VHH binders against o75319. Designs and how they scored, part 213

Target 1, 181 residues: o75319
Amino acid sequence: GNHIPERWKDYLPVGQRMPGTRFIAFKVPLQKSFEKKLAPEECFSPLDLFNKIREQNEELGLIIDLTYTQRYYKPEDLPETVPYLKIFTVGHQVPDDETIFKFKHAVNGFLKENKDNDKLIGVHCTHGLNRTGYLICRYLIDVEGVRPDDAIELFNRCRGHCLERQNYIEDLQNGPIRKNW
Key: E = the ipSAE of ESMFold2; O = the ipSAE of OpenDDE; V2 = 0.75 times the mean of E and O plus 0.25 times the DockQ between their complexes.

## First folded at step 14 (VHH)

Design le33 (framework vhh_4orz_3; at its last look DockQ between E and O 0.87; V2 from the best seeds 0.83)
Fold by OpenDDE, look of step 16:
Structure le33 (fold): chain B 181 residues (1-181), chain A 120 residues (1-120)
Amino acid sequence: as target 1 above (181 residues)
Amino acid sequence: EVQLVESGGGLVQAGGSLRLFCAASGFTFSKYAMAWLRQAPGKRREWVALITSGDRTDYADSVKGRFTISRDNAKNTVSLQMNSLKPEDTAIYFCAARQFPYMNTEYDYWGQGTQVTVSS
């Protein structure tokens, strides 16, 4: 259906680029059919996403969609020049190793293929916070060897909201490193 | 002003040891990965060792088992313990910093380097 996700309005549409990385997080954009249920200032469509990214003088090179549904927007709503990757990620639980690997693989592939530009990896779940934050931080921790608290702080600061789920935070801080291959 | 200042270089006989130091200032040291690179005469600069902000270490194959990189965040220093030195290790050794060692291709900051000479 076209019901607005719970608490979706409470989150900033788009965060800031994480300095030193190619990551930017945002909440799920909603296709046009959702607009009738929103005030004009609340609307955040795929088109709005790209407009906001441009306002930051950035360009998206990849969108990773971590939502567990396809009802929010269609890949066809995106420019053909921007690859779209769906990684179905269950909410509220720590992503499994396969999900983590898929995310890492996607990021690594993007970085390998986009060495000649500065395009961003846009990552989102429903709110662009918990699942999104976990996987980005997991990448920074596992691949970049970043201290967990620094990764979390960086993400929170750039997203404009703090990671909320304690199980995610605990896993990032104290959980094992996941394989990068 | 950002500064990286290397020290500890010198002349040593083959099989000997040296410990290099790099003192950092002007940036949040604890959030950066630190690396040692070296450049021998007539050769390209090559990566030697890396320690991430989370204290993970990595080494070039040519120095594995002989060199050890470490850091002291309280003192804003990174060190390179070099054991079992070989003439092939002769080079100018540089300290460098980057926040994400694998995300970016270039280092953010560089030292001026310190000469290490290993005699036969």
Scores: ipSAE 0.861, ipTM 0.926, lowest interface PAE 0.5, mean pLDDT 95
Fold by ESMFold2, look of step 16:
Structure le33 (fold): chain B 181 residues (1-181), chain A 120 residues (1-120)
Amino acid sequence: as target 1 above (181 residues)
Amino acid sequence: EVQLVESGGGLVQAGGSLRLFCAASGFTFSKYAMAWLRQAPGKRREWVALITSGDRTDYADSVKGRFTISRDNAKNTVSLQMNSLKPEDTAIYFCAARQFPYMNTEYDYWGQGTQVTVSS
């Protein structure tokens, strides 16, 4: 339905660009039908997302939606100039290898097609934190060869919230490198 | 000011060995991937070796098995051990840095290079 996701109000709408990367993380934008349950200052629509990105002097070139549902907004609510990709990601468990591969493939494809600009990959799940942080960090560790604690620190600082799920943190720190290609 | 300063180049006979060093300053070295590239006379610059901030390494096919890249974050240095050198390895060797080697399309910092000449 139109129920506001649990604790969604508690998270900053949009983080900051992760320096040196093409990533920015945010919580799920909510289409107009949710706004009757929100105070004006709590609203965060697809349009609000793009306004906030513009205020940072950035531009989105891809949105990766990690939610397992389609009820929060429709891709048609986004500017037609911004590609949108849904990767259905089950919450509460470490994403499986297929999901991780799909995310890596999407990032790699974006980088190849956007070599000549500085546009960002926007990544969100419901809160823009646990699934989002896990997959971004998994990419940085597996593909870019970043130390796990450095990847986690960078994500936490730029999102403005720390990764919360211990099983995700433990897998990033101690789990195996996943195959990239 | 950021600096990358290469050293250890010189003249060696074919089949010989040489070790290059790159001293880094002015940035957080441990957060950067480091690379060696080379440019032979009249040729395009080519990538030789990479070591990520997490110590993973990769090599161009032409040098795999002969060259070894390593880093020392305590001393802010990266080195390239070059064994079984061939005349084709003759080039100016450059040290370069970027944070994310697959996501970043260009290097943030370059050294001035050090000449390696392999005689037949």
Scores: ipSAE 0.777, ipTM 0.886, lowest interface PAE 0.7, mean pLDDT 93
Fold by ESMFold2-Fast, scan of step 14:
Structure le33 (fold): chain B 181 residues (1-181), chain A 120 residues (1-120)
Amino acid sequence: as target 1 above (181 residues)
Amino acid sequence: EVQLVESGGGLVQAGGSLRLFCAASGFTFSKYAMAWLRQAPGKRREWVALITSGDRTDYADSVKGRFTISRDNAKNTVSLQMNSLKPEDTAIYFCAARQFPYMNTEYDYWGQGTQVTVSS
C-alpha cells in the first residue's frame, strides 16, 4: 500500500554524520508511488536521500534497513555501487541479541573493507530514530566502550531528534553489554 | 591548542615499578579513549594499554597482569601503573588519544614520549 507511515512527516529526513564515526541516520525513503500523498517539500525518495547526503559532502558505502517491511522502497531503487543490508527488526521491543550481533558484524565487516576510504554506514528504520538510534548506540557502548549517556547524546544531537522509547533508553543505560561482536 | 604531556619515566631495576602520567589539554578529554604505546630501540611502535571513555580497559598480552591503566576526568589525566618490570619493557612510552578506538586505526593526538629503562 500507499499509506505513509504514522508520524513519518514529523521527522527530519536525514541527520548529520556522527563525528568521529562512520554512522549517519535517516528516516525510511519512500518510492515514487507514495508521492501522490505528499507535498513537494515532504518528498523523500531514495534519490532525495543520496542528494541530501551529497549536500553534506558525504558518501554512502552501505545502507542498513531495519524496517520489518519491504513496501517503502526496493533495493533496486538504490545505486548499484551502494550495498544494501536488510535486518528485519520488530518495533516496540528492544532488539534481540541475534539482531544486535548481526548489526555489529555488518558494521565491523564494512569498516574492515573500507579502511582506505571515508564512506558512511547509513542506518534507518521507519523514522530513523528508535530502532536506528538503539542499534547505533548499542554498537558505540558495546564495541567502542562509550558511556551510554554520551552515546545517546551524540545520536540525539546528530539525528536532530531524541530517542523516544523508554525501554530502549533504559536498556542502553542499564542493560548488559553484549560481548559477541 | 591540543597537548598530551607524559611524565614519570626513568631508570628502574628489574622487578621494580614505575607510574607514568599523561596530562591532556585542548580537547574534551572525557569523550576520548586514551592509550599507551611503546617503542623499543630498533622495533616498531606497539600498543600496550587502552582505557575507553566509558572506563573499559584492554591490554596487550605482554603486559596483562603487570600493567594497569586508569584515568581521572576531573584532572584530564591518564596513568599507567607498571609493576614487575622486565628488561624487555625498556622503551619510549607514548600517550595517545582516539575518540572511537575500534572504529579508527589512527590516533587523533600524540604525546612526545617518556623514556623507561629497566636494568637487570
Scores: ipSAE 0.707, ipTM 0.871, lowest interface PAE 0.9, mean pLDDT 93
ESMFold2 (binder alone), look of step 16: mean pLDDT 87; pTM 0.879

Design le34 (framework vhh_4orz_3)
Fold by ESMFold2-Fast, scan of step 14:
Structure le34 (fold): chain B 181 residues (1-181), chain A 120 residues (1-120)
Amino acid sequence: as target 1 above (181 residues)
Amino acid sequence: EVQLVESGGGLVQAGGSLRLFCAASGFTFSKYAMAWLRQAPGKRREWVALITSGDRTDYADSVKDRFTISRDNAKNTVSLQMNSLKPEDTAIYFCATRQFPYMNTEYDYWGQGTQVTVSS
């Protein structure tokens, strides 16, 4: 059914822009059909997402949706001016190399097309934490050459929550660099 | 106040070696990528070498296998070891920094440059 994802209410809706990058992370927006189970202050619709981004004086140029489902909201719920990319990722598992490649390709393509603006790449999974944090940190480590602990610290601080899955953290800290993009 | 100060430039004979240094201050050096660029008289500035905050290196094809970039985070210094120098390496060498080198197109800070002259 239309059940609220487990622990979804425990997380901040939107983090802060990661300084020096084009990344901003958030939890999955929920379409209006979910609002009957939420208090007004708990609501986080696609519209609420864009309002919160504007409140930070930022602008989204791309949304990357990492959830394995399409039940939370539809691309049609987003403004026509903001591209939407779906990359199906399963929870609990470290994303595979093909998924990592697709993410890097999307980010690099956005950066090439958006050289003349400061628009952000919004990335989310269900909680905007584990899969989201993994792929953003993977990009910073593999493409930007950032130290793993520095990437993780930056993400954790800006998201307002720490990466929780040990297998994700272990792969970032000690796993191989994926030379794909 | 952010400063990048180059040193080690000079006159050297073809086939010789030279080591350039860049002393950085006023920012969290260990979090930034460091680059060397050069500009010969009447030519455009060109990128030479890069070292990321995680110590990964990259080089222009013209200097591969001859130049080595390294950094010392304890001393806030980046260096460029230049071996097998050629007359075409003659240029003013600039130190520059950018936190995320592939995501951003502009360097955040530049040094004033140090002259390298390679005689035939």
Scores: ipSAE 0.702, ipTM 0.862, lowest interface PAE 0.9, mean pLDDT 92

Design le35 (framework vhh_4orz_3)
Fold by ESMFold2-Fast, scan of step 14:
Structure le35 (fold): chain B 181 residues (1-181), chain A 120 residues (1-120)
Amino acid sequence: as target 1 above (181 residues)
Amino acid sequence: EVQLVESGGGLVQAGGSLRLFCAASGFTFSKYAMAWLRQAPGKRREWVALITSGDRTDYADSVKDRFTISRDNAKNTVSLQMNSLKPEDTAIYFCAVRQFPYMNTEYDYWGQGTQVTVSS
């Protein structure tokens, strides 16, 4: 059915901006049809997302949706002024090089076109943790030259939850740098 | 899963017209820019026409004023009206989605396309 994703309620809706970057991570917003299964304090719609970002004195300029589905919310539920990019990723396995390339290309393109502002790149998967944290950290390591452990620590601290998948952590720490931009 | 299915190609005489269609599914169509690309035998794929999510259109110089791109968000379709066709328009035509909104040269395309043949 229209079930709330497994353990979705266990995670904070939105992290904080990762200092020194344009990234902010969050869990998947759920459209109004899901709210019949949620208490008022558990609701996290697309509108709630933008309200929480504004409460941090931040502004979204791009949303990158890493889920394999579009059943949780519709992109038309987002403001017309905020671009939406869907990169279909499967859970459990480290994202392949093509997926990593697409993510890096989108981030680099956004940064090039947004040099004159401080708008954020919002990234989410279902929980805003494993796929989200992997791709953000992979970008910081491969493009920005951040040490793997520093990237992981920064993401964990700002998201408010630690990366859970050991294979993702191991690839970030010991895997090859992907030179696909 | 993203699917793009092209149709409407065929054989036409120089000076004639064809209308191509692309049916899209598996993504929120109205939020993406859509494009038509073509590939003639022995040549690289080239961009033909683009329509943004806001209905702005752009065309390659070779087809400007002859081709018109349009979209129907209610039906998840993008169309290409081709008028005053020339033999050099002979190609397989592909429907594509612009994957990266800030990099307008980056397109994803799927399937075999639809063949357009213009005889002299």
Scores: ipSAE 0.000, ipTM 0.171, lowest interface PAE 13.1, mean pLDDT 86

Design le36 (framework vhh_4orz_3; at its last look DockQ between E and O 0.89; V2 from the best seeds 0.76)
Fold by ESMFold2-Fast, scan of step 14:
Structure le36 (fold): chain B 181 residues (1-181), chain A 120 residues (1-120)
Amino acid sequence: as target 1 above (181 residues)
Amino acid sequence: EVQLVESGGGLVQAGGSLRLFCAASGFTFSKYAMAWLRQAPGKRREWVALITSGDRTDYADSVKDRFTISRDNAKNTVSLQMNSLKPEDTAIYFCAAKQFPYMNTEYDYWGQGTQVTVSS
């Protein structure tokens, strides 16, 4: 059914652009069929997502969906002008090397094809926090050569919520660099 | 006031060595990648060397194995050790700062440059 994801209401819909990067993180948008279970101020549809990003004077050029489901919204609910990429990522577990590689490849391809604009890469999982924060931070550490604690601090500040999963934080701080970029 | 101030340039014979320094002030140096770029007469600026905030280094193929970039966060300095210099290395060398060096964005800060001349 139209069951709202656990704790989804606890999180801000959209973070701020991470300064110096092309990343912006948000929680999963919910298609109109979910709105019967939400107060007006709790609604966050695909349309609401684009309105909130526009209100920040930003523009999306790519959405990367890390959820392990397609029940929350359909790609067809998004503007045709914005590419959509699905990377099925299991929650709770640190993303595997294949998932990390797919994410890095998508980001690198976007940056190469978007040299002449300032469009953002929007990244989300269910809450826009753990899987989302892990993969963005992993990219900054492995590709950009950023210190792990600096990457995590930047993500937490811009998302407005701190990464919660200790196994994700531990892997970012002490895990190996994945040279698959 | 943000400043990047280069020093250590000069005239050297082919096969010689020089060490360039860049002193940074006015920003959180430890959070920035530091780069050296150069511009030869009549040519565009080209990237030479990079050191990330996490101390990973990268080099242009033309200088690989001859140049070494390093940083000292306690002193807010980045240096470039240049060995086995060639006449083709003659250029003005610029220090530049950027938090995420591989993101497709402009460098945040630039120095005024220091001249390196390598005679045949």
Scores: ipSAE 0.706, ipTM 0.869, lowest interface PAE 1.0, mean pLDDT 93
Fold by ESMFold2, look of step 16:
Structure le36 (fold): chain B 181 residues (1-181), chain A 120 residues (1-120)
Amino acid sequence: as target 1 above (181 residues)
Amino acid sequence: EVQLVESGGGLVQAGGSLRLFCAASGFTFSKYAMAWLRQAPGKRREWVALITSGDRTDYADSVKDRFTISRDNAKNTVSLQMNSLKPEDTAIYFCAAKQFPYMNTEYDYWGQGTQVTVSS
């Protein structure tokens, strides 16, 4: 069986574009087989994701999937062809330098390849909050030189939920700048 | 109403120093990266120095080790200390602002510029 991820229902499906950036965060969409255990208003499928992005007058140009598993949906289940990248991240631990580098490399590659359009990078983990927020904020801090608290505030406001894990927040606020190399 | 107003330009002999200032108003200064760019006669505007909202700095190779950018969030100012000036530094110097300096190619706000002239 396809069990609903713990606390998944508690989170807004899709956030808002983070102004001045190319990022939008969301929780993992769930393929049709999960819908037997969901009320209609609780459903959030890959199709629902794309509909919600379109409702915001936006378009995805890359999906970065931070989950370990592929049981939630397959890239083939996406209603449109969009570049898809899975970056395996461990839960509850601050991502290691290799994971941070992969994320930064993906973002920088996207920006270069999409300089002539306004498409967004969609980023999700299971809930679209802690791992997602950490890596987006780490990028804004390390690459764009944004103050940690300003990065966190922007993410929290646009996601519609505050980062919850204190080890992530502490590392963003007090940890060293990670080099892009 | 957003305003960026440069000052401190002038004429200086090669090897000399100048300090430029940019006074900002009409936006949340502390959340913006601030930059200096310059334009010599007949040339394209080129980037000179940048300071992020988190106080990290970056410089064009041609001015590295001679110029220093700094900011004062209490006064909403950014400055550019220019040492060991060369005739090729002669240009109009512009202050500019953008929130995320590496995510777009255009700055959100521009000043009108201040002239720096370095004589042989």
Scores: ipSAE 0.653, ipTM 0.838, lowest interface PAE 1.0, mean pLDDT 91
Fold by OpenDDE, look of step 16:
Structure le36 (fold): chain B 181 residues (1-181), chain A 120 residues (1-120)
Amino acid sequence: as target 1 above (181 residues)
Amino acid sequence: EVQLVESGGGLVQAGGSLRLFCAASGFTFSKYAMAWLRQAPGKRREWVALITSGDRTDYADSVKDRFTISRDNAKNTVSLQMNSLKPEDTAIYFCAAKQFPYMNTEYDYWGQGTQVTVSS
């Protein structure tokens, strides 16, 4: 169905590039069928996503979709030039090692293949906050060796919203490093 | 103004030890990975050691188990303890800062370097 996700309207549609990284987080764009349930100023479509990215003088090179459903938009709604990767990620629980690994692998692959440009890795879940923030922070912590609190602060600042899930925060702060290879 | 100032270099005999220091100012030191690089005469600059903002360390194979990198965030310093020095370790050693050390980006800040000379 085309039910608007709970609290989806409460979050900024697109964050800012995380300085020094290729990451940008955003909430899930909604395909046209959802527009009839939204005020014009609330609409955020795949097209709107790309427009907002351009307004920031950035370009998306990859979209990682962490939602656990496919009802929000179709990959066909995206430009053919931007790869789309689906990583089904269950909400409200800390992503499992396989999910974390898939995310890391995707990011590393992108960075390897995109050394000659400055295109961004766009990451989103439903709200582009908790799952998205966790996996981005997990990458920064595990791969880049960043202090957990610094990773979290950076993400929160750039996303314009703070991670909300205590279990995610706790795992990032105190949990073990996950396998990178 | 951002500054990285190296110290501790000098002349030492093979098998000896030196400790290099780098004092940082003008940026949030604790949020950056710090690295040591070196450039020998006629050679390209090479990476030597790295310590992330999370205190993880990494070393070039050529210096592994001989060199130790550490940092003091309270003093905004990074150090390189060099043991069992070899003539091939002779180079100008540079301190550099990078927020995300494994991202495909350049170092954000550089020191002017300090000379290390190891005699046979």
Scores: ipSAE 0.771, ipTM 0.899, lowest interface PAE 0.6, mean pLDDT 95
ESMFold2 (binder alone), look of step 16: mean pLDDT 88; pTM 0.889

Design le37 (framework vhh_4orz_3)
Fold by ESMFold2-Fast, scan of step 14:
Structure le37 (fold): chain B 181 residues (1-181), chain A 120 residues (1-120)
Amino acid sequence: as target 1 above (181 residues)
Amino acid sequence: EVQLVESGGGLVQAGGSLRLFCAASGFTFSKYAMAWLRQAPGKRREWVALITSGDRTDYADSVKDRFTISRDNAKNTVSLQMNSLKPEDTAIYFCAAHQFPYMNTEYDYWGQGTQVTVSS
């Protein structure tokens, strides 16, 4: 049915910009049909997302949606001026190489086209934590050459929640570098 | 206070070698990529070599196979070994720190530079 994702209320809606990067992480926004199950202070719609980012004096230039569903909100619920990219990723499993490469190519393309501005890449899965944190950290490690522990620490601090899945953490620390170029 | 202090520059004959050192203080060195850039008289500053916080290295085409960058996180130092030096390597060499060097952002910290002169 039309239910709030498990533990969705346990997480902060939006983290802070990760300093030195263009990344900001958040949990999945929920369209108006979900608001009947939420108190006013628990609501986090697509509109609420943009309001919270503006309150931080930031601007979104791209949203990357990592959920394996489109039931939470539709791309049409977002401003027409903000590009939206869907990368279907299964939860619980470390994202496969195809998913990692799609994410890297999207980020690299955005940075190349936005070198003259400071707009952010917004990344989310259901909770904005495990899949989101993995792919952001994987990018920092593989492309930027950041130490795994430093990438994880930076993400945890800025998201306000620590990566929970040990298999994701293990892959970031000890797994192979996914370099396709 | 943040400081990057270069040493090891000097005069050398073509075909010779020099090793540059950069001592860093006032920031968490191990979390930063370290780079060497150079500026020759009347020319723009150009990037020479980079070592990331994860120990990946990258080099400008003009110095590949001749220069080697390395770091020592215990001593907060970055080094540049320069072999087979050419007169066109003559420049002031700068040490610089950048947290995410492959993003389009400015370097965070800069040294004052050290002069390298290669005579014909």
Scores: ipSAE 0.015, ipTM 0.460, lowest interface PAE 6.7, mean pLDDT 89

